# Ledger of designs, part 7: VHH binders against q0v8j4r314to507

Target 1, 194 residues: q0v8j4r314to507
Amino acid sequence: ASSLSFVLDTTGSMGEEINAAKIQARHIVEQRRGTPMEPTQYVLVPFHDPGFGPVFTTSDPDSFWQQLNEMHALGGGDEPEMCLSALELALLHTPPLSDIFVFTDASPKDAFLTNRVESLTQERRCRVTFLVTEDPSRAQGRARREVLSPLRFEPYEAVALASGGEVIFTEDQYIQDVAAIVGDSIADLVTLPL
Key: E = the ipSAE of ESMFold2; O = the ipSAE of OpenDDE; V2 = 0.75 times the mean of E and O plus 0.25 times the DockQ between their complexes.

## First folded at step 1 (VHH)

Design x6 (framework vhh_7xy4_2)
Fold by ESMFold2-Fast, scan of step 1:
Structure x6 (fold): chain B 194 residues (1-194), chain A 122 residues (1-122)
Amino acid sequence: as target 1 above (194 residues)
Amino acid sequence: QLQLVESGGGLVQPGGSLRLSCAASGFTFSSYWMAWVRQPHGKGLEYIATISSGGGSTYYSDSVKGRFTISRDNAKNTLYLQMNSLKPEDTAMYYCARYKGLYSSYPHMDVKGQGTQVTVSS
């Protein structure tokens, strides 16, 4: 009865992260296979700037993988994106006692939603984990002329804390390595001639 | 305090078997992907095997595939490595290692134990 929900940043910088999200999704499903945490429903909510959604919901993991595989990077100018709006939409479509994973390389443009999203995670009893492919100490964003606060990820940390999840920071090269290694393993499993 | 304590190493003849154990404490063991790595005397660290947090997925280096089996008991917070058909080139210090993150198999490990010595010699 629990759902596995993915909130995915689709801005132009997210090509490698989208591939990493596909691989992470498969690993999360495999890690939960045969356990009480095995999901019976999947939710996908894309976001960028200025938009987010539409939400996609299915009980079929193959349909979920297909939808995720059709995600592609779009343009995006400044560093902040509409993450919390997408997360709110995901929470509204995710059953209680479910896990939500957020993939992004950007701080929230909609930080004013932090308290609302925190309350919603607690009301729904959903755990939110953020996978962020940016060093929180960086002073410049995607456009080198942008000056970024070291506290720009505080909304994600607040939401994760309130929900019982966490914020995981990784570098671009680390995400590429994950995608390459696991992609090879998945390819080997699928290449058996029928 | 985060701890990984390896045991089960020793001296064994070529063709023999050993089972290594790693007792984990100070973190939620069942949420982490785990690995075994080894270091032969005077050489670099070599990857051996990986197991997913729930035990459903395992991965092996070509040098040990078919001979070694990685497993875990999440109720006991223990990681195992069953080593069969041991060869002299398997002689090394063996380390239990943890992958970063709670739900993903990131390829980078953040901690390893003190190790247990395996010596394969006639």
Scores: ipSAE 0.000, ipTM 0.131, lowest interface PAE 15.6, mean pLDDT 72

Design x7 (framework vhh_7xy4_2)
Fold by ESMFold2-Fast, scan of step 1:
Structure x7 (fold): chain B 194 residues (1-194), chain A 121 residues (1-121)
Amino acid sequence: as target 1 above (194 residues)
Amino acid sequence: QLQLVESGGGLVQPGGSLRLSCAASGFAFSSYAMAWVRQPHGKGLEYIATISGSGGYTYYSDSVKGRFTISRDNAKNTLYLQMNSLKPEDTAMYYCAAGPYFWRTSGYDYKGQGTQVTVSS
């Protein structure tokens, strides 16, 4: 089984990341349409703060594209977002032996879910790759007087390690480049034996 | 017109090192991804390393990962390839190329005449 599964931070700072996800999803769909490499399922889970979801699942690439096109950057305040809750929801709806790609520029507000999410990645044998458009050494947050922990991304590193995935830190202007690399990794995984 | 001039090749023993350079002109160098591609005699073209316009992102083929390092100096419009732990299999004509996306192995322009690297005892 293979799926194209996206967990997308929809906060106001995420315009470039959402656009990169749309471009990469379209490219994967068009490149693999009608081939043995075509994803069998598509999953999309948006998140922000305080909310996450609803999960969207479909076997139809056109329905997936239409849903993704309705995603827009909105809101935001403090730095942390509800990433792990959205990822848990995605894991419960993604086929086993699949890849999940998380797009965010923020640390998890719901870090208390780290151990549970790690367990789910291992039970489902899903690989989680985080694309994070943020400098982990940054000390000043988006909200006035917000101080950022240098350890704030440890939950993502733990989940990636447990799942056999990766955390990739990058910049907004390069997110399309990074998303394309991620798309290539999906192709490699689909062709690998179990 | 995009112009690329490779240099730095030569004969080296297995386990040795070489540094290749590519002088670029005729385009906005820092706005383009750059690649090193090689072609062994009688074989196809292989993309071995790419670098983003800013130099912040790099990609390497599995055959050279850990041994080669790609870098660029945008102030000098120059691309580099540091080649360490060279093997006979690295013998090829090396070309630099300019393209739109560092994560792709297609869509690059390479108009230079290349620089020959020969790894032999």
Scores: ipSAE 0.000, ipTM 0.127, lowest interface PAE 16.2, mean pLDDT 76

Design x8 (framework vhh_7xy4_2)
Fold by ESMFold2-Fast, scan of step 1:
Structure x8 (fold): chain B 194 residues (1-194), chain A 124 residues (1-124)
Amino acid sequence: as target 1 above (194 residues)
Amino acid sequence: QLQLVESGGGLVQPGGSLRLSCAASGFTFRNYAMAWVRQPHGKGLEYIATINSGGGSTYYSDSVKGRFTISRDNAKNTLYLQMNSLKPEDTAMYYCAKLYHGSSWYTPYYFDYKGQGTQVTVSS
């Protein structure tokens, strides 16, 4: 069994995504505790703007659940967030052959880290899946005063492609269902032969 | 030149089975989520099944859940749809669709290409 890692955007718009992450973490913990499929380590890295971290790591699923349950949507005013910095931190604390799930509604402010993060996913053989609740066709930021590039999510696509994961765009109302489907996919990976 | 070529459609009796295939070319097939969509005569397009780029995650519309299975062979650049327990209401033109790179396989909003289609007719 490998690690289960969550990289979680905690900006003020992220209430539904944080709730979905909490529900999914509880489901995984309850279904896999005491089984061969139980993750050996849990990692949580929050981010917003301008900050990210601190990283939280534990081998105890109950401690992971408690830490995640303390996460609340607060702060952050502009559209882009420090996602790739948080993901880099998660990668440095995640063992090989692990899944990392990123929950965000914003493009990366730190796109200059794209190549470094791609290299880290390949070096550590970690699969990164992004769950994004922002419409990629939208041209205006959250305040409707920002002009957004249609290519603003390309860093996530590049990292997902390099790692063998994917970028999933969805709506807040479906995030819990999408997270559950993604969580079921982790079970398949844990049961893969050597 | 991007192409999706569907095959395997035909006339089948209610309760029968069909396997559809889609041969993809002109793009890196393994990098994209794919879908099967259908259009009954005189009606709109319906997404019936989607599959992620790696083939491990799938989504089905309620109308086909438990009867249809979507799968892919990335080594052969081929998408499949196994259709069991076919009903008259499954009669439609079936299209293989390449999802836009930003689209979710769970709730697809975008596809940037679909093939010419293959007709499935379920009738006695």
Scores: ipSAE 0.000, ipTM 0.180, lowest interface PAE 13.9, mean pLDDT 76

Design x9 (framework vhh_7xy4_2)
Fold by ESMFold2-Fast, scan of step 1:
Structure x9 (fold): chain B 194 residues (1-194), chain A 122 residues (1-122)
Amino acid sequence: as target 1 above (194 residues)
Amino acid sequence: QLQLVESGGGLVQPGGSLRLSCAASGFTFSSYAMAWVRQPHGKGLEYIATISHSGGSTYYSDSVKGRFTISRDNAKNTLYLQMNSLKPEDTAMYYCATSRIQYGFDSPFDYKGQGTQVTVSS
């Protein structure tokens, strides 16, 4: 059993990413509905600062799409967000041999969870891929390397490496690019219903 | 009926290599993700490596990254684990596994074969 699992930053700066996630999810759901590649479970965990969750799980693709479609960018606290707490919650509710996709434009406020989350990805046999978008309002005038340096996003790199996934930095995130990444990973991992 | 039969284990010296095989039957092998899981004597199960149904995606535990390689041959219904640079701590019973029925996070897989013993000693 595999799932399509999204961990989604819902802070006010995430409007474009949330819209991209909605389009990607709908495309994947519709293309794979009734096929052997259809995910057996769908998981969604929103986060911001100071909160994360609640986790939403369903086996029904229409319910997943409806839930994702209710997500909106809201608030705009400080730059670091509760990403790793949300990811921990997602890992606890995601079946083994599944891909988890994290959408965020911020460094983790909860970096102290890095080692715990690394261990959990291995224990649960889940691959974590981070899609990190530069926030122009918070990175004004800075070079890409300076803004998205390893130190700033080191916890995401550590978790991705531990899980066998990757961190994808996007300067101009297009819906087709993110859809291709998510679609390929899920298509390759999805197993036939048992 | 679904069967998973592991082979290739044995006694090997530290630094040596072994290749494990798992012969699958009774189900459409190419449609299922597969895993290698190990259990040292008197300890719990540890996930070593997993591979997607097509072989396009693989995952490894940190304890074996760079040393072990998981692969599959869907035409032969066979799963492999190439183990290099073996260490005494790799000593365990190795199982071929699939997630046929999910029991939630407390039971991440529900079917495994009889296992094959790997012993690494000087």
Scores: ipSAE 0.000, ipTM 0.110, lowest interface PAE 18.9, mean pLDDT 70

## First folded at step 2 (VHH; framework vhh_7xy4_2)

Design x4a (at its last look DockQ between E and O 0.06; V2 from the best seeds 0.00; counts 0 for: pae O 7.8 > 2, grease 24.4 > 24.2, SAP .722 > .668, placed apart)
Fold by ESMFold2, look of step 2:
Order: structure tokens, then C-alpha cells, then sequence
Structure x4a (fold): chain B 194 residues (1-194), chain A 120 residues (1-120)
């Protein structure tokens, strides 16, 4: 049995990403409602600077939709965030052989967790897909004048690669369309647990 | 121990070509993106090309786009930069880079570099 799991950056710039997550969730829920392929668990983990969590889990798609629909972007910007900590928490609460979607516009503040999260995706056999609304070549933070490495998102690539997923870089205006397409494609590839 | 060793630099005429290599060790190469960065004498660093861990995504600075090609061989733990149509302004020390995940923040790790000199 699979789950639908979201790790959401709730910083103030994330309005379109949250809407994209809602659209993707709607597609998966409606396509699979009442079938053997319906997700049996739904997981939501928000994150921002300086924190992450709490985990929300439910077996009821309507409760999940309600929780997600009430979510809105908070303050902050495109500075590094606690993304890998939130993803670790999601992995611990997601059944094996499930899909996890991560929505963010920021690189990870907690990149030292990269090897731990890679190992956990392999142990859980979960596929992790990142949807990132930021130009990875940008050299300066929006909220601070810190020089940013163009490699700052490579922890996401490492985690995605280890899990069989991918990292998709796009713009705010396209994220909803990209998320819908990715959601449909990934849902077709879901496998049963051994 | 993490190591990056660049090679393949040298002296070439304008319009010439070079292929740079970077041998990587001490980490799981295929998990991480890589970059080529250059530093002309007395000037700052410029990131000129990047490639994702899988090799599926590449990015180039405007100054080299169309002339340089970044690639990787994950079976050999090696990063490459094919440099065509070289110009005098490409003269610089060239480094390969990867992220370092040590406590105290996110910093790129780079090798010792290889010199590329383009002159008549």
C-alpha cells in the first residue's frame, strides 16, 4: 500500500507551490478514489526557517485535503531552510514503496543530513521527487546578500538519485502544470511492496 | 578522504581546443553535482558550467555557452570539460568543485586547479 506524502516549504514565497501540491493531490485522489490503488495513508510535513513539522498523517483523503487547503505561505524568503530534516521526518512516517513530493524554493540549511536521508530512502524504498522554483545558478540570496553556490541544490539531486526520483527546477508560473504532469507519471509507476 | 584532481590544461592558440579532466575520490561521485569554476589572474572566481549527479541537467554561463561542454563518467568517477573555440579571455586557472557537507555550513570543495593559457 502506497501513501501520498508532501514535504512543503511554507515560506512567504511559496504560494504557487502550495497550490501545485493541492492540484497534484486532487488528481491522485480523484483518479484512485474507491479503487485498490487509492493511497492508504497521507502525510504532510511543513518546514521553514528555523523549524520543521509537525507531521500530519491521516488515512482519510478528505481530512488530508482539509489540512492541505488550510495551509498558506508564511514569512521568510528563499534563504536556506530545514528541508532535509522535514524529509527525514516524512520518511519515518511514510509506508515503504511510497512516493514523497518535496516543494521548495530554497536550498537546504541542513545539508549535513544528506547521507542520512539517502540511506533512509534506500531503507524505506521510497521515491523522492523535488519540485524547486529557483534558478540553481543564482549566486545571491533574495533576503540576504550571501553569495550562494550553484551547487547548493545538489543534496536534493543526491537524495532523488538514490531514491529513483528526480529534481525539477521550474518557475512559479509553471509549477502547477509541472506538478500535475509529474504526479500523473509517477502514479503510473507505483509498485506493490514485496 | 575527499579529493579532486584536475588535469589537461596547457598552452593553446586562439580557436584551439582542450579537454579538462577531474578525478574524484572519497565520496559517492554519482550522488553529487559537479561544477567547473575558473579564476583569471588577479580576478574573482566564475562558475562556468555545472552538471547534476545523474548527468541529466547542465547549465552554462553565457561566456562559454555553445563553446564548452561539461560531462561526467560516473563509472570512472571523472568529470570532463571539452573546451572548443578558445579565446584569450578563457585564460585562467580551472578548478572542479563539489559541495562539502561539514559542520559549519555549506561550502564547495575544489581541487588545486589546472592552468589554461590561450595566446598567439
Amino acid sequence: as target 1 above (194 residues)
Amino acid sequence: QLQLVESGGGLVQPGGSLRLSCAASGFTFSYYGMAWVRQPHGKGLEYIATISGSGSRTYYSDSVKGRFTISRDNAKNTLYLQMNSLKPEDTAMYYCATPSYFIGGYKDYKGQGTQVTVSS
Scores: ipSAE 0.241, ipTM 0.603, lowest interface PAE 4.6, mean pLDDT 79
Fold by OpenDDE, look of step 2:
Structure x4a (fold): chain B 194 residues (1-194), chain A 120 residues (1-120)
Amino acid sequence: as target 1 above (194 residues)
Amino acid sequence: QLQLVESGGGLVQPGGSLRLSCAASGFTFSYYGMAWVRQPHGKGLEYIATISGSGSRTYYSDSVKGRFTISRDNAKNTLYLQMNSLKPEDTAMYYCATPSYFIGGYKDYKGQGTQVTVSS
């Protein structure tokens, strides 16, 4: 992969996830620096509700780390969030054949963008992996005022599938371990399903 | 401006069928997935069906699976919902929406709705 992209939910509930992303980003930078697998570009796109962006791009891993390190979970926390809009921005600014990692605990507010984002993943040949710290199976047990559809994460599944990536559901307590997948990712050519 | 206009609702007996239509305008229709949601009287919005932009993928809630079929004609900028084997429980206001509306908080992504009443 020529580039590494992070799409981060920055809502107040995302403290652990953001930290996990930071840890992994640091590991990736350290591991790949000076190697043939070093990204030539880094992309960072935050999102909230209703805001998403701006896109931060750099070829300097230190600058990438610095920018990422300044990110914190702030305000809000109720799903849904503008995930696909942020992902679209990331895709538009990410070189082809790159890995994109999305961290969120919320379904997409902009789920209507699903097809467009799928197409864009294929066009860019970018692999998108979602790390979601909300399990759809939990929706049945939560005494929430509103019953959320277990299908609310379908857009992520669709996009991941289209890109050859995956959606990983986990709990906050395990996000650090699960996020290690980011660090273990191999920057190789993405094989997209037809 | 994005516009969604639903039609095709009405009164039908249990076991009957209806076909809803949604005319979309103000955006590139084929670029976006679409959904049907419904709201029974006195209840919240319920997600019932979603279709991808190309129409190649569809998703259904368990409540309508096997009975309802979502489809679209991108050339006509129209979304459809074929409803078969209708039940009294299907009585609701039906809205065409972007998929983002499946969690009930975004009124700007739905039309005015069409009423479906299933009664003997």
Scores: ipSAE 0.014, ipTM 0.322, lowest interface PAE 7.8, mean pLDDT 85
ESMFold2 (binder alone), look of step 2: mean pLDDT 84; pTM 0.856

Design x4b (at its last look DockQ between E and O 0.04; V2 from the best seeds 0.00; counts 0 for: pae O 7.6 > 2, placed apart)
Fold by OpenDDE, look of step 2:
Structure x4b (fold): chain B 194 residues (1-194), chain A 120 residues (1-120)
Amino acid sequence: as target 1 above (194 residues)
Amino acid sequence: QLQLVESGGGLVQPGGSLRLSCAASGFTFSYYGMAWVRQPHGKGLEYIATISGSGSRTYYSDSVKGRFTISRDNAKNTLYLQMNSLKPEDTAMYYCATPSYFWGGYEDYKGQGTQVTVSS
């Protein structure tokens, strides 16, 4: 049994990313429906600051699409966001050997969960891919460049590495094209060290 | 200290090929997706290709799709750009970039660049 899981930052800056996720979800559903690669389960977990969840799970791709389609970028907020908490929820509700895709433009507020999430990825044998984009609000405010730590994304790197996944950094203007990688992904057996 | 050193540029005729290299140091190379960007003379920076940390996934701008190939050797901390079927429009300074580059508010982590000139 394989699952497709999306973990989505739903802050106000994530409009393009959410749209990209929607487009990819549609493509995946269309491409995999009726094939051996069709997911048996779909998982959707939104996150914000301080909120994350709830977990939405379904075996029906249409229901998944419907739920995803209702998601919008709402509210303001600067990084960090509750990404790892949402990812943990996704992992807990995702069958083994599934792909989990995380969309965010922010570092994790809950970095203390890194080890737990890493372990969970290994336990569940889920591959986690992070698509991390630029926050447009930060590009406009060039004047108040908050000095953010260059290591602020290390938790994502660690989790991705532990899971056999990846962190993909890109500009928000390219996210729709880059997100096509999601559609090209194939749920396969992931060999993770226990 | 983070360092990126691009190489492999030069003068080439239209239809020719070049292979660029980027030597990375000062950070865990395999953790990060890497990108190639280019800057034509008198123009802004253009994003052209990205590759995931493991190298398993790639993205290309429409301007270079089908002609350019981004790859990496994590054991050598090196990023590559194979450029085929080069056009005059590809003339630019080429940079490899870290993720920090993608966030305009952060340090511009790119190298000194390597010049590519496509001319008959």
Scores: ipSAE 0.015, ipTM 0.324, lowest interface PAE 7.6, mean pLDDT 85
Fold by ESMFold2, look of step 2:
Structure x4b (fold): chain B 194 residues (1-194), chain A 120 residues (1-120)
Amino acid sequence: as target 1 above (194 residues)
Amino acid sequence: QLQLVESGGGLVQPGGSLRLSCAASGFTFSYYGMAWVRQPHGKGLEYIATISGSGSRTYYSDSVKGRFTISRDNAKNTLYLQMNSLKPEDTAMYYCATPSYFWGGYEDYKGQGTQVTVSS
């Protein structure tokens, strides 16, 4: 038995990302029902500027869906966000051999945690997949004319690689479609790194 | 010890070409995406090209798209920028850059740079 874990950016207009997480949860549970891969535990860690957490855990899929359904996007902070801190918290509460999905539109301001999070994914044997609603080539901020490093998402690439997952970049309008495709792929076979 | 050393800059006439190199050491080069960044005298930084660690993804700013080509040789730990159809507006100090988290900082790490001057 395994866990299904979501790390969810609640800043800005994250309604599409929250709906994408619901779509993934439905696809994964529906495809795994009655199999050994059916999730027996669910973990949710929200993050926003300036904070992250608290961790929500349950063994009841209905409670998990209720928590997701009551989630509302918060206005405020721009890039970057405390994504890796939230992911670290999720890894500490996720049982081994589990999938963790991260939904965000922003690069991490806590990128110095990258190597620690890589190591933790290996120790916990968890696969981490990022769904990012941002163009990684954009060099200027949406809210201000600031120079944005195109390398700003490399921490996510490093963590995904270390864990056997991936980083998927898409536009806000397509994230629900992308989340459905990713959910279908995971339901076929789950492979862990090491 | 992380080190990025740019070379290949110089004086070139408009319409000419140059190839910049960046020798990387002190880290596993193939694991990290790389960028070329330029700074015209007295102006801000501009990220002009990026390439993923494997080399499979590249991105270019509109100011250089179609004229410049970023590439890497992971066996030689070297990043390249082929610059064609050079314009006076391309005159700048050129740096290669790698993600800052390697040394624990918040900003991307850059080398010392190499000067490119395009003039008649």
Scores: ipSAE 0.056, ipTM 0.518, lowest interface PAE 6.7, mean pLDDT 78
ESMFold2 (binder alone), look of step 2: mean pLDDT 84; pTM 0.854

Design x4c (at its last look DockQ between E and O 0.32; V2 from the best seeds 0.00; counts 0 for: pae O 11.5 > 2, grease 24.8 > 24.2, SAP .6681 > .668)
Fold by OpenDDE, look of step 2:
Structure x4c (fold): chain B 194 residues (1-194), chain A 120 residues (1-120)
Amino acid sequence: as target 1 above (194 residues)
Amino acid sequence: QLQLVESGGGLVQPGGSLRLSCAASGFTFSYYGMAWVRQPHGKGLEYIATISGSGSRTYYSDSVKGRFTISRDNAKNTLYLQMNSLKPEDTAMYYCATPRYFIGGYEDYKGQGTQVTVSS
């Protein structure tokens, strides 16, 4: 029995990413329905700053789609966002040996949860993949008023690596293509011990 | 263009040591976690060690824990794997890997690899 979990940044800048998630969710539901790879559970957790949650859990892919479809990019605000808190919730409500996909363009405000989340990924044997539409290498070149730490995404790297997942950095314009990895995901989890 | 070039592999006797290096280019090395993976002939890829961008965190598989050490020099854009107490079962192609980084398309996230052979 596998579960599919989505953790979504719902801040105003996340319009394209949310749409990408929706497209992939639909694809997964359509492709896996009636197959041995069909998830037995779906988890959806939104986040921004300062809010995160609630957790939505269902065994019905149509209900999952409906809930996801109602999500939109709302509000304003600059990074960081409450990503790891949302991810923790997702992990707590996701059955073992599942894939968790995180969509965000912001670093985590709650980086202090990194070790806890890493441990939880190992305990639950869940693979976490981050799709990040902010490029840390380019951030230095953009006339941003505030110099952001180049290591601000390290918590995501740590969690991903601990879980056998990965952090995928991309631009907004390519998020649709990159998000296709969600649909191609196989329940072959590679986990590393802490 | 993202490039990873592994080196340092070779033939070694059981109980011997090797140090692998991975030269990284085409991206801001210090921003990304790195990993060593290996693939025995005819087998799948295995993650054996990972290290955070800053190098402050490391992870090891049970198969190499206590024998291998992953490290990095961000000033040199280089990833290392110190391999001690090598065993025949460590024989594999070794790759350094990084998370996928997409600028204008899909890029390789691992190098060409370096062969490690442990044999008496």
Scores: ipSAE 0.007, ipTM 0.290, lowest interface PAE 9.1, mean pLDDT 84
Fold by ESMFold2, look of step 2:
Structure x4c (fold): chain B 194 residues (1-194), chain A 120 residues (1-120)
Amino acid sequence: as target 1 above (194 residues)
Amino acid sequence: QLQLVESGGGLVQPGGSLRLSCAASGFTFSYYGMAWVRQPHGKGLEYIATISGSGSRTYYSDSVKGRFTISRDNAKNTLYLQMNSLKPEDTAMYYCATPRYFIGGYEDYKGQGTQVTVSS
């Protein structure tokens, strides 16, 4: 009655996050296989600037793992990404009462979708958890004169709040451990190391 | 309609303290994260502290971490910045900010600011 759904940022900077998603997915699939908690559907939606999708869905956990394992980081380095568009697409293909995990290091380019995605999480009764490998307090872009709003991740916070999930900010080196803890956890982990 | 009104600035000696307030109206305050930003004379904006809508998550720039504390009272629609151990380099116009979502993304909405001057 549930799905395991991944929304993955595939920009060139996301190599470690994609690896962490692969590891988390294998862990979840193996731990839940043959149990009442085994997901009945698996959804994968990649995104990058300027595109997102296509949606991949399957009822076979081994096919899901294969699709994830073939995922590769694409080019690009534009900080804002089409995350909310990809998440909307994932929500449309995810059955009710499911978990959706979003992996990104970037704020959304499509923040105008925030209210629509919030509503969709409520209608689909899906819990959305964001794993973000970026320091939200960083206000300096990669270029010296670039200023990044520390509020740039508020769209993710709003969606997480509406869905009963969390936004977890962490470093690349911890994302695999954080992903494992969050996968089946109800714990509040808002203060993990950044 | 959206309004942010900063207050509590003034002249203070080095090592002193001030508490800034930001009165918010025209939106559902508890739904939105807030930030304090400052602009020293003739310089660019610096984001110094951020707090989530519920108040459960806070972040600070290195320039103020350990000295400043951001907080909010969602019942009063008010954001605060407690500024301790003030230094002359903290002299700036201080603004509170909140996200405003629109087609094409979002941007921060800022109030008119309150001046903080740290000098003997």
Scores: ipSAE 0.332, ipTM 0.718, lowest interface PAE 3.3, mean pLDDT 81
ESMFold2 (binder alone), look of step 2: mean pLDDT 84; pTM 0.860
ESMFold2, look of step 4: ipSAE 0.224; ipTM 0.653
ESMFold2 (binder alone), look of step 4: mean pLDDT 84; pTM 0.854
OpenDDE, look of step 4: ipSAE 0.000; ipTM 0.280

## First folded at step 3 (VHH)

Design a1 (framework vhh_7xy4_2)
Fold by ESMFold2-Fast, scan of step 3:
Structure a1 (fold): chain B 194 residues (1-194), chain A 120 residues (1-120)
Amino acid sequence: as target 1 above (194 residues)
Amino acid sequence: QLQLVESGGGLVQPGGSLRLSCAASGFTFSYYGMAWVRQPHGKGLEYIAYISGSGSRTYYSDSVKGRFTISRDNAKNTLYLQMNSLKPEDTAMYYCATPRYFIGGYEDYKGQGTQVTVSS
């Protein structure tokens, strides 16, 4: 099915990414409204640390847009966030053969879920694309004396590769452009059911 | 170990052309999208071009659209940027960027860069 599914980091640093997600959603909805490619389902799962969810699902683009407009950046703490838990929740509520877009600037606090999430993407044949606004070379975390592992993004890469998606690292000033390009790929993703 | 080696920069007159190359090694090149980013002296980074892993999708910033072409040769693990109709404002250090994290650990976001100078 043609689901537009967003997994969205809502921590305090995510203002530009949330705005990019809103713009991407608007673009997709406007281009496809009333066409055979109109999304049949919309899914939104917010996350931060320590929490994630609740999942929001709807078949109505106006309800989806309203929910997305209520998303605001808030809070913070150490670098890692509950991304894989939110992604698992999104996968459980996303139709098979759908694309899921993850917006975050942080590594997963819940890396122990990597194998579970990989299996779930393959089982459902969902493609996961991560849009990450972070320099993977950064060694200092947000919390005082927090040291960042050079391997901290491996879980996202594993999930993306298993699902046939990708991990895109970029900066806040480019996220809107990158999100628009990735969103345009939905028009080309008509796959036959297996 | 992952390596990115940019080349092809130099001094060129306005209206001229240059072809930049980036030789990649240490990872499965075709799995990852690649970007060209540039940094003029004393200014911030500008994302100018992107190409998907398969090569089926490309993006260009408005400043270079119609003048630059990004391409890749996955058999040779090489990324290219064909730069035509060069302008003085294209003067910058150009970096091949891996906008993705790689399996096997941390690697530099971009290589050493190649300098492009457009002046008469």
Scores: ipSAE 0.005, ipTM 0.158, lowest interface PAE 11.8, mean pLDDT 73

